# VH-VL binders against FAD synthase (ribL): the designs that were tried, part 33

Target 1, 153 residues: FAD synthase (ribL), of Halorubrum lacusprofundi (b9lsn4)
Amino acid sequence: MTRVVAQGTFDLLHPGHVHYLEDAATYGDELHAIVARRTNVTHKPAPILCAEQRRDMVAALTAVDEAHLGHPEDVFVPIQRLDPDVIVLGFDQHHDEADIAAALAERGIDCRVERASGRDPRYEDELLSSGDIVDRILKQRGSDCDGAREGQR
Below, E stands for the ipSAE of ESMFold2; O stands for the ipSAE of ESMFold2 at other seeds; V2 stands for 0.75 times the mean of E and O plus 0.25 times the DockQ between their complexes.

## First folded at step 18 (VH-VL; framework fv_denrakibart)

Design j1 (from z2 with heavy chain R98K Y100W; at its last look DockQ between E and O 0.92; V2 from the best seeds 0.70)
Fold by ESMFold2 at other seeds, look of step 18:
Structure j1 (fold): chain C 153 residues (1-153), chain A 121 residues (1-121), chain B 113 residues (1-113)
Amino acid sequence: as target 1 above (153 residues)
Amino acid sequence: EVQLVQSGAEVKKPGESLKISCKGSGYSFTTYWIGWVRQMPGKGLEWMGFIFPADSDTRYSPSFQGQVTISADKSISTAYLQWSSLKASDTAMYYCAKPWKFGDRYPFDYWGQGTLVTVSS
Amino acid sequence: DIVMTQSPDSLAVSLGERATINCKSSKSILYSDKNKNYLAWYQQKPGQPPKLLIYWASTRESGVPDRFSGSGSGTDFTLTISSLQAEDVAVYYCQQYYRLPHTFGQGTKVEIK
């Protein structure tokens, strides 16, 4: 049995997340998703949703056999616990495959590193990032709060 | 060098609580699963569950889910098995054991000496 | 769950003769991509914890005498003691560690005939 690991923030779920996880699942028999804690998300705005809720949403996706919380201090803890055969990086994640492979080998994890394919928009008004979803919400619903903000001064 | 040292034998009555311990030394305690195995008198080995002390991820055999609690205190390199209300059928030898590598797909290379739990009357 | 079934339940063998224990899993425990069978064998003497003998179906643990050998693949596995010694009197267990819950066979008691 080939165990695959994918990881990410998975804040407001969108089709890019689903594509990533579906692509990752094709590398093996069991897909485990590691959901990053807020303290480990430093490369983009802090997630809207708490880690437990994000984990639960990811666990409900058909492609995912199990979802796990990341470790607050050492991101490699859940990877060591799972000892996967394959780690699949997201298409546009910053990490270099060789650097990740070296870090895994240093920790005694015998695991190949792959990168998922990207997903192009399929619908003209489709949003493929949590940030774009937040921006759309603020544009469409944020104007209703202008009076409350002035009352706070 | 690697040792798993368990707490001593226990004699209990039905309905009492119990917490037995397993202290690991000579290896990286927090980065290896530590498991509990039951052996009823004259019977075979039964895997009860695992805990990964670094993050407390805990897995139970379906036969034991809800019947026992597995926990760990990584600050003192100790795993625990506990019952809130013992039954006579809990009379058994209980072993802790560790796999030879991190990850949950490895066999047990070190075992504790066992803790005999007797629940009678 | 993967059920592990050993045969026989009990085995009496003359000193210096071959002892053979069979273990069958209800599902394949072969990871074919790496050609690894996730099967272990343990020896348990009276009053002692189990001791690991064989892992990956055929690899001997360090310090285990070479008279112990494991074979088989997929669902059918065998532990062989090529020349039984007095100290080999014990109960032997197979275990799969392919997926949770990990499961043991019911045990095979080996005695001297």
Scores: ipSAE 0.640, ipTM 0.855, lowest interface PAE 1.8, mean pLDDT 91
Fold by ESMFold2, look of step 18:
Structure j1 (fold): chain C 153 residues (1-153), chain A 121 residues (1-121), chain B 113 residues (1-113)
Amino acid sequence: as target 1 above (153 residues)
Amino acid sequence: EVQLVQSGAEVKKPGESLKISCKGSGYSFTTYWIGWVRQMPGKGLEWMGFIFPADSDTRYSPSFQGQVTISADKSISTAYLQWSSLKASDTAMYYCAKPWKFGDRYPFDYWGQGTLVTVSS
Amino acid sequence: DIVMTQSPDSLAVSLGERATINCKSSKSILYSDKNKNYLAWYQQKPGQPPKLLIYWASTRESGVPDRFSGSGSGTDFTLTISSLQAEDVAVYYCQQYYRLPHTFGQGTKVEIK
C-alpha cells in the first residue's frame, strides 16, 4: 500500500486546493493531508481560519483519506509518524524537490518527492487562491465597516 | 542501551481503575510509536494500539477502541495503558513494544518485560 | 483486517532435525513496488517477552543464528529451523505490519521429540 502525503495551509478552500489534493491522490492508495498550523505559516499572510476548522474541511474532501494537524514546533513530526512513500508538493510551493528529498533523507525518511500539476482557471471570475478570495471580500465588504462607525460616535 | 521498563504486577478487583506504565530509555522516545500488546493466559499475542509521543497521535485496534486509554508523557519518556473499570476478562500479560524505525509499518524490535494484571473477585 | 493463520498449531521435532512453520495471510502483504513482504517472525520462550527473529519475510535480525531462515511472498510464508537445538523450544509467531491493525498468527509451539 502506497501512502501519499500532501501539505498546505488550506485556508479558504478553493478549486486549486481540490485539484492539488485530487492530483496527489493519484500517486498512491491512501492520501494523508497535513494542515499547517498558524505558527508554521511564515512566508505569507496568516490564515483566516483556525487549524482545526481547516483540517475538518480538508478531511471532508473525497480525495483525502485522512487529514492531520501539523506540529507547532517541528514540521517533520507528522511526516515521521506517517513515514509516507510519496510526498506531493503543491504546484506553486516554493521548495525545491531535491532540497526536500535531502532533508527527508537526513532524517531517515525514504520517500519520493513529486509535484502536483497546476490548475488553470476554468470559469470567468474564478478565484484560485485564498489571497484572491480575501482581496475580493475586502474590496466588496471591507469599506462598509471602517469609516461609517467612526463617524457615528 | 535501549530499554522498555514496565510497572510491576497488579492484582485488582472488577470495577477498579488501573494505569500501568512503560518507560523508554536509550533512544529518542518521542519519535517512535510505542505499542501495547495483550497476551491472555495460554493465548497468543494481540495488538491493542500505539501512540506517537511527539504529538500524542493514538491508534487503536477496533477490538480495544473505547475499552482502554493509551497515553504518553514525553517529559518523562513514559507511555501508559489505562482502564477506568477493570473486568475479569482483562486478566492478562501486557507488553509495551517499539518498532525499529519511526512510522507505523515496522515490526517490534524491543519489548518491555511485561506487566501481569490479575482481576478477580 | 488481515488475518494471519499459522500451521501447525504445534510440532515435535527431533534434536538436530528440521522444523518448518507456515504462515498465511488473508490478503497479500507484498508491496510490489519495493519488493518487500511486511512479515515478521518472533520467538517467545516461557516467561519472556517475544523476540524478533526475521523481518521483511527473510531478513534475519542481528544476533539470530543462521539456522533460522524465512521465505515466501504475498500470502504464503515459512519459518525454517534447519537443525533444531534445545534452546529453540518456544512458541513462534508471525506478524504482518503492512496495515493497521497489525495482526499476529495464533502461534506454533515447537517441542523436542
Scores: ipSAE 0.607, ipTM 0.847, lowest interface PAE 1.9, mean pLDDT 91
ESMFold2 (binder alone), look of step 18: mean pLDDT 93; pTM 0.945

Design j2 (from z5 with heavy chain K98R, light chain R60L; at its last look DockQ between E and O 0.87; V2 from the best seeds 0.00; counts 0 for: pae E 2.1 > 2)
Fold by ESMFold2, look of step 18:
Structure j2 (fold): chain C 153 residues (1-153), chain A 121 residues (1-121), chain B 113 residues (1-113)
Amino acid sequence: as target 1 above (153 residues)
Amino acid sequence: EVQLVQSGAEVKKPGESLKISCKGSGYSFTTYWIGWVRQMPGKGLEWMGFIFPADSDTRYSPSFQGQVTISADKSISTAYLQWSSLKASDTAMYYCARPWKFGDRYPFDYWGQGTLVTVSS
Amino acid sequence: DIVMTQSPDSLAVSLGERATINCKSSQSILYSSKNKNYLAWYQQKPGQPPKLLIYWASTLESGVPDRFSGSGSGTDFTLTISSLQAEDVAVYYCQQYYRLPHTFGQGTKVEIK
């Protein structure tokens, strides 16, 4: 069995996440998803949901055979534990394939690095990022609390 | 040189608790699975489960799930096998073992000397 | 779970003769894309822990005498001792490490006839 690893924050799940994991699954027989801890999310806003909840939601997806929490101090711990054959990066993840491959080689992990395809919107008004979902929520639910009319109490 | 040194033989009564140990040295303890294998008197080898000490990820054989607890203390490079309430059927030799590489798809190259556990009234 | 079945349960062989032990898995343990069978053989002498002899079905562990060899693929595997020596008297176990739970065969006792 070819073991594939995908990694991400997977905060508010959206079709982009599902596409990524489905595409990653095509690279092998067994897909393991590593869910990043809040402390390891430095390139974007902190996730809304706790890591355990995000992991449980990812584990429920049909494409995913097992979901794992990332390690708070060394992101390579679960990768070493799994010793995967392929790591699939998300389409727009900020990591350079060459840098990832070098880090794996330094640690003795014999693993191919690939990158998933992107997902274009398929439906009008589709949201394909956790940030867009948060923005939609704030627009629809946050403005009533902040925008109370002046003459009303 | 890689070594796995286990705690000494135990003689216990049914219902008592027990925690036996396996200390690893000569390698990076936290980055290898360390497993437990039971051998009942005159019988074959049974994989019980293993633990990855770096993150405490623990996997059990279905036959042993809920029957024992596998744990590790990284600060002293030691793995443990523990029973809350021993039964006479727990009488066996218990080995700890380590795969020759990190990852869970490698055979065991290093073995402890074994800990004989005897449970009798 | 993958069940490993060895045959025979015991085997008596004259010194210098060939000993053959079979191991069958209930499912294929061949990793097709790497062409590797996730099978190991161990030797256990009385009062000692098991000793790894062979991994990936046919690769001899360092320091193991070349009279030991492994063969087979998929579900059917064989350990061969080409010329039995007195020190080869032991119980031999196969083990799959293809997926969890990892499982051992029941063992084959090899004795001198």
Scores: ipSAE 0.584, ipTM 0.843, lowest interface PAE 2.1, mean pLDDT 91
Fold by ESMFold2 at other seeds, look of step 18:
Structure j2 (fold): chain C 153 residues (1-153), chain A 121 residues (1-121), chain B 113 residues (1-113)
Amino acid sequence: as target 1 above (153 residues)
Amino acid sequence: EVQLVQSGAEVKKPGESLKISCKGSGYSFTTYWIGWVRQMPGKGLEWMGFIFPADSDTRYSPSFQGQVTISADKSISTAYLQWSSLKASDTAMYYCARPWKFGDRYPFDYWGQGTLVTVSS
Amino acid sequence: DIVMTQSPDSLAVSLGERATINCKSSQSILYSSKNKNYLAWYQQKPGQPPKLLIYWASTLESGVPDRFSGSGSGTDFTLTISSLQAEDVAVYYCQQYYRLPHTFGQGTKVEIK
């Protein structure tokens, strides 16, 4: 039994998240998803949804066998607890595979690091990032924009 | 030296609560699962569950889910096994044990001395 | 759950003779890509906690006498004591640690005939 870990913010779920997790699942028998705490999301705007809600939504995805909350102080705590065989990074995640592998080795975690494939849009007007979804909402319903709708008078 | 030291024997009546302890020393307490194993009189070993003290993640055997509470206080390197209402069938020896390494797919290489719990009217 | 079944339940062996204990799992506990069987053997003497003897099916724990050996793969495993000594009178348990819940065999009591 090969245990795989994927991690991310998983704020507003979109097809890019589903692709990432489905691709990660192909690396083994059991996929565990670690959902980042707000305090660990420093390179992007803070997530809209609380970590528990994001974890519950990820847990409902068919590809995911279990979803976990990240640790607020040490991102490696759940990874040590799970002791996975493979960690799969997202296609665009900012971490270098070699740096992650070195950090795992320093902690005695015998784990291969891989990177998921990317997903191109398959449908007209498809949104593949939580940021794009937020931008669309703000343009259509935000207080600084009137939010035009077809047929609005 | 790695040691797991358990609380002393208990004699209880049905319906009473009980919390027994297991204190770990000589290792990094928070980075290893610590588990509980039941051995009923004259019977074999039963894995009850374990806890990862660093984040309090707790896993139970289906046979024990909802029957006991496993917890830990990492400030004093102690794990606990707790009943809210004891039954006569809870009479057993209870061991705490630590896996060989962090992660949940390793055998138990350190064991506590055991805590005998006797529940009788 | 992975069910572990030992045979026999009880075994009487003359001092100096070979003792053989079998353990079968209800599904494979071999992690093929690492060639590791997630099977341990424990010895429990009267009044003592269990003691780890063997892990990965065939690797002896430090300090365990070489008369103990483990073999098998997948679903079928064997603990062998090549020449039974008086101090080997105990109950022996196999355990899988491949998946949760971890499970033990029911135990095999070894006695001197």
Scores: ipSAE 0.609, ipTM 0.846, lowest interface PAE 1.9, mean pLDDT 91
ESMFold2 (binder alone), look of step 18: mean pLDDT 92; pTM 0.939

Design j3 (from z5 with heavy chain W100Y; at its last fold request DockQ between E and O 0.92; V2 from the best seeds 0.70)
Fold by ESMFold2, look of step 18:
Structure j3 (fold): chain C 153 residues (1-153), chain A 121 residues (1-121), chain B 113 residues (1-113)
Amino acid sequence: as target 1 above (153 residues)
Amino acid sequence: EVQLVQSGAEVKKPGESLKISCKGSGYSFTTYWIGWVRQMPGKGLEWMGFIFPADSDTRYSPSFQGQVTISADKSISTAYLQWSSLKASDTAMYYCAKPYKFGDRYPFDYWGQGTLVTVSS
Amino acid sequence: DIVMTQSPDSLAVSLGERATINCKSSQSILYSSKNKNYLAWYQQKPGQPPKLLIYWASTRESGVPDRFSGSGSGTDFTLTISSLQAEDVAVYYCQQYYRLPHTFGQGTKVEIK
């Protein structure tokens, strides 16, 4: 029984997230998803949704056997707890596979590091990032004017 | 030297609460699961569940879910097994044990000395 | 849940003779890509906690005498005591740690004939 770990913020779920998790699931028999805590999301805007809600939404996805909250101080705690056989990085995650593998080895975790494939848009106007969804919402619904119907195109 | 030291024997009455302890030393307490195993008089070993002290992730055997509470205080390297209302059928020896390595797919290589719990009217 | 079934429930063996204990799992506990069987054997003497003897089906724990050996794969496993000694009188348990809950066999009592 091959245990796979995937990790991400998983804020506003979109087809890119689903593709990542489905691809990660193909690497083994059971997929565990680790949902990052707000404190661990330092290189982009804070997630809109609380960690528990994001975890619950990820847990509902067919590809995911179990979803876990990340540790607020040490991102390797849930990885040590699970001791997975393979970790699958997201397509656009910019961690170096070798650096991740070295950090795992230093902690005694015997685990392969792989990277998921990307997903091309399949529909006109499809959004494949939480940031793009937020931007769309702000552009379309971020302000309201009485005469806006005449100015909308 | 790795050691798991359990609290002393208990004699209780049905309906009373009880919390027994297991103190770990000589290893990194927070990064190993620590489990509880029941052995009823004259019977075999039963896996009850375990806890990962670093994040308090807790897993129970279906037979024990809702019957006991497993917890840990990582600041004093101590795990606990707790009943809110004891039954006579809780009379047993209770062992704590730690797995060979971190992760949830390893056998127990160190065991506590056991805590005998006797519940009788 | 993976059910672990030992046989026999009890056996009596003359000093110096071979003792054989079987353990069967209801599902395979072999991780084939790593060639690892997630099976352990424990010895328990009266009034004492269990003691780990064998893990990965065949790996002897440190300090365990070489007369103890484990074998088998998949669903069928065997603990062998090649030359029974007086101190080997105990109850022996198998355990799978492949999936939660980590179930034990019911135990096998080993006695001297």
Scores: ipSAE 0.639, ipTM 0.860, lowest interface PAE 1.8, mean pLDDT 91
Fold by ESMFold2 at other seeds, fold request of step 19:
Structure j3 (fold): chain C 153 residues (1-153), chain A 121 residues (1-121), chain B 113 residues (1-113)
Amino acid sequence: as target 1 above (153 residues)
Amino acid sequence: EVQLVQSGAEVKKPGESLKISCKGSGYSFTTYWIGWVRQMPGKGLEWMGFIFPADSDTRYSPSFQGQVTISADKSISTAYLQWSSLKASDTAMYYCAKPYKFGDRYPFDYWGQGTLVTVSS
Amino acid sequence: DIVMTQSPDSLAVSLGERATINCKSSQSILYSSKNKNYLAWYQQKPGQPPKLLIYWASTRESGVPDRFSGSGSGTDFTLTISSLQAEDVAVYYCQQYYRLPHTFGQGTKVEIK
């Protein structure tokens, strides 16, 4: 059995996450998803949802055989535990594939590094990021408290 | 020198609790699974489960799930096997063991000396 | 769970003769794309912990004498002791480490006849 690892924040799930995990699953027989801890999310806004909830939601996806919490101090801990055959990066992840491969080799992890395909929007007004979902919520629901949107009915 | 040193033999009565230990040295304790194997008198080896000390991820054989607790204290490089209420059928030799590489798909290359647990009324 | 079945349960072999132990898994433990069988053999002498002899079905562990060899693939595996020595009197176990739980065979006791 080829073991595949994918990792990400997986905050508010959206079709981009599902595509990534489905594409990652095609690289092997068993897909393990690692859900990043809030303390390890440094290049974007902190996740809205707690890690345990994000892990449980990812675990429910058909493409995912098991979901794991990341380690709060060392992101390589679950990777060492799993010793995967393939790690699949998200399409838009800015990590250098060569740098990741070097870090894995330094730790004795014999693992191929691949990158998932991107997902184009398929539906009018589709949101493919947690940030866009948050912005939509604030636009549609955030003004109810001041009464302006209620007055339009 | 890789070593797994287990706590000494135990003689217990049914209903008592017990926690036995396995101390690892000579390798990176936190980056290897450490497992427990039961051997009942005159019987073969049974894989009970193992723990990854770096994050305490713990996996049990279905036969032992809910029957024992596997834990580790990485600050002292020690794994534990414990029972809340011993039965006579828990009488056995218990080994700890580590795989030769990190990850869960490797055989055990180092074994502890064993801890004999005897449970009798 | 993957069930590992050894045969025979016990084996008596004359000193210097060949001993053969079989192990069968209830499902394949071959990682086809890497051509690796997730099968190990252990030796356990009286009063001692088990000792790893062979892994990946046929790879001999460091320090294990050349008379020990492993073969087989998929579901059928064999441990061979080409010329049995007095110190080889032990119980031998196979184990799969392909999927959790990592199950052992029931053991084969080898004795001098």
Scores: ipSAE 0.651, ipTM 0.860, lowest interface PAE 1.7, mean pLDDT 91
ESMFold2 (binder alone), look of step 18: mean pLDDT 94; pTM 0.956
ESMFold2 at other seeds, look of step 18: ipSAE 0.637; ipTM 0.856
ESMFold2, fold request of step 19: ipSAE 0.581, 0.606, 0.614; ipTM 0.847, 0.848, 0.851
ESMFold2 (binder alone), fold request of step 19: mean pLDDT 95, 95, 94; pTM 0.961, 0.961, 0.960
ESMFold2 at other seeds, fold request of step 19: ipSAE 0.626, 0.581; ipTM 0.854, 0.844

Design j4 (from z5 with light chain S33D; at its last look DockQ between E and O 0.92; V2 from the best seeds 0.69)
Fold by ESMFold2 at other seeds, look of step 18:
Structure j4 (fold): chain C 153 residues (1-153), chain A 121 residues (1-121), chain B 113 residues (1-113)
Amino acid sequence: as target 1 above (153 residues)
Amino acid sequence: EVQLVQSGAEVKKPGESLKISCKGSGYSFTTYWIGWVRQMPGKGLEWMGFIFPADSDTRYSPSFQGQVTISADKSISTAYLQWSSLKASDTAMYYCAKPWKFGDRYPFDYWGQGTLVTVSS
Amino acid sequence: DIVMTQSPDSLAVSLGERATINCKSSQSILYSDKNKNYLAWYQQKPGQPPKLLIYWASTRESGVPDRFSGSGSGTDFTLTISSLQAEDVAVYYCQQYYRLPHTFGQGTKVEIK
């Protein structure tokens, strides 16, 4: 049994998340998804949903065998606990594969690092990021004033 | 030198609570699973469960789920096994043990000396 | 759960003779991609905790005498003591660590005949 780890924020689930996890699952037999805690989300807005809810939603995906919360101080704790054979990075994740592999080796984790393929939009107006979903909601629900002089709400 | 040192023997009555301990030294306590294994008198070994002290991830054998609580205090490198209400059938030797690597797919290379728990009227 | 069944439950062997213990798993514990059988053998002497003898079905743990050997693959495994010594009187357990819950065989008691 080849154990695979994927990790991400997985805030508002979208087809990009599903593609990433399905692609990650092809690298082995058992896919474990690590859901980042708010404290570990850097260089983008904090997630809207709490970590436990995001984990539970990820756990419900067919491709995912188990979902885990990240560790608030050391992101490598759940990786060490699982001792995976493969870690799959998301297509757009900014980490370099070689740098991640070096960090794993430094910690005694014998693990390949791979990167998932990207997903092109399949449908007009399809949203493939949590940020795009938030923006769409704000445009459709945050502009209910008709441009009139009604008070702020 | 890697050591797992368990608390001393216990003599209890049915219905009493109990918490026994296993202190690890000579290795990185938080980065290895610690397991508990029961051996009833004259019987074989039964894996009860695992805890990973760094994040307290805990796994139970189905036979022991809801019957015991496994916990750890990483600040003192100690794992615990506890019962809220002992039964006579809990009379056994209890071992703690650790795998030789930090993952859960490895055999146990170090064992505690055992804690004998006797539960009798 | 993966059930581990040992045979015999006990055996008596003359000093210097061969002792053979079998262990059978209810399903394969060979991970073919890694070519590893996730099986260990332990020795438990009276009043002592178990001691790891063999892992990956056939790899001898450090300090274990070469008269102990493990063999088998998939579901059928064997521990052999090629020339039984007095200090080998013990109960021997197989264990799978392929997946949780980890499970042990019921044990085989080895005695001097």
Scores: ipSAE 0.638, ipTM 0.854, lowest interface PAE 1.6, mean pLDDT 91
Fold by ESMFold2, look of step 18:
Structure j4 (fold): chain C 153 residues (1-153), chain A 121 residues (1-121), chain B 113 residues (1-113)
Amino acid sequence: as target 1 above (153 residues)
Amino acid sequence: EVQLVQSGAEVKKPGESLKISCKGSGYSFTTYWIGWVRQMPGKGLEWMGFIFPADSDTRYSPSFQGQVTISADKSISTAYLQWSSLKASDTAMYYCAKPWKFGDRYPFDYWGQGTLVTVSS
Amino acid sequence: DIVMTQSPDSLAVSLGERATINCKSSQSILYSDKNKNYLAWYQQKPGQPPKLLIYWASTRESGVPDRFSGSGSGTDFTLTISSLQAEDVAVYYCQQYYRLPHTFGQGTKVEIK
């Protein structure tokens, strides 16, 4: 049994997330998804949704056999616990696969590193990032209260 | 030197609570699963569950889920097995054990000495 | 759950003779990509915790005498003691560690006849 790990924030789920996890699942028999905690997300805005909710949504995806919360202080704890055979990086991750593999080997994790394929939009008006979803919400609904305020008496 | 040292034998009555311990030393306690194994008098070995102390991820055999609580205090390198209300059928030897590697797909290379729990009226 | 079934439940073997213990899993525990069977054997003497003898079905743990050997693959496994010694009187257990929950066979008691 080949154990695969994928990891990410998985905030507002979108088809890009589903594609990533479906592609990661093809690398083995059992896909484990690690959902990053807020403290581990430093390169972009903090996730909107709490980690437990994000984990539960990811766990419901057909491709995912189990979803896990990341460790608040050491991102390698759940990876070490799982001792996976394969880690699959997202398509847009720019980390060198060899550097990631070396960091894992340094910690005694014998694991190869792969990269998922990308997903192009398939439908008109499709959004493939949590940031794009947030931007759409703000554009369409961010003024509702302001638009009514000045007329109230 | 790797050691797993368990708390001493217990004699209890049905309905009482109990918490037994397993202290690990000589290895990285937090990065290995710690398992609990029951052996009823004259019977075989039964895997009860695992805990990974670094993040407290806990897994139970379906036969034991809801019947016991497995926990750990990583600050003192100690795992616990506890009952809120003992039954006479809980009379058994209880072992803690660790796999030889940090993942959950390895056999147990070190075992505690065992804790005999006797529950009788 | 993967059920592990040992046979026989008990056997008596003359000193210096061969003892053979069988263990069968309810489903394959072979990881074919690595050609590894996730099967271990333990020895338990009276009043002692179990001791690991064999892992990966056929690999002897350090310090285990070479009279102990393991064989088999997939679902059928065997522990052999080629020349039984007095100190080998014990109960022997197989265990799968392929998938949670880990499961043990019911045990085989080995005695000298």
Scores: ipSAE 0.594, ipTM 0.845, lowest interface PAE 1.9, mean pLDDT 91
ESMFold2 (binder alone), look of step 18: mean pLDDT 93; pTM 0.945

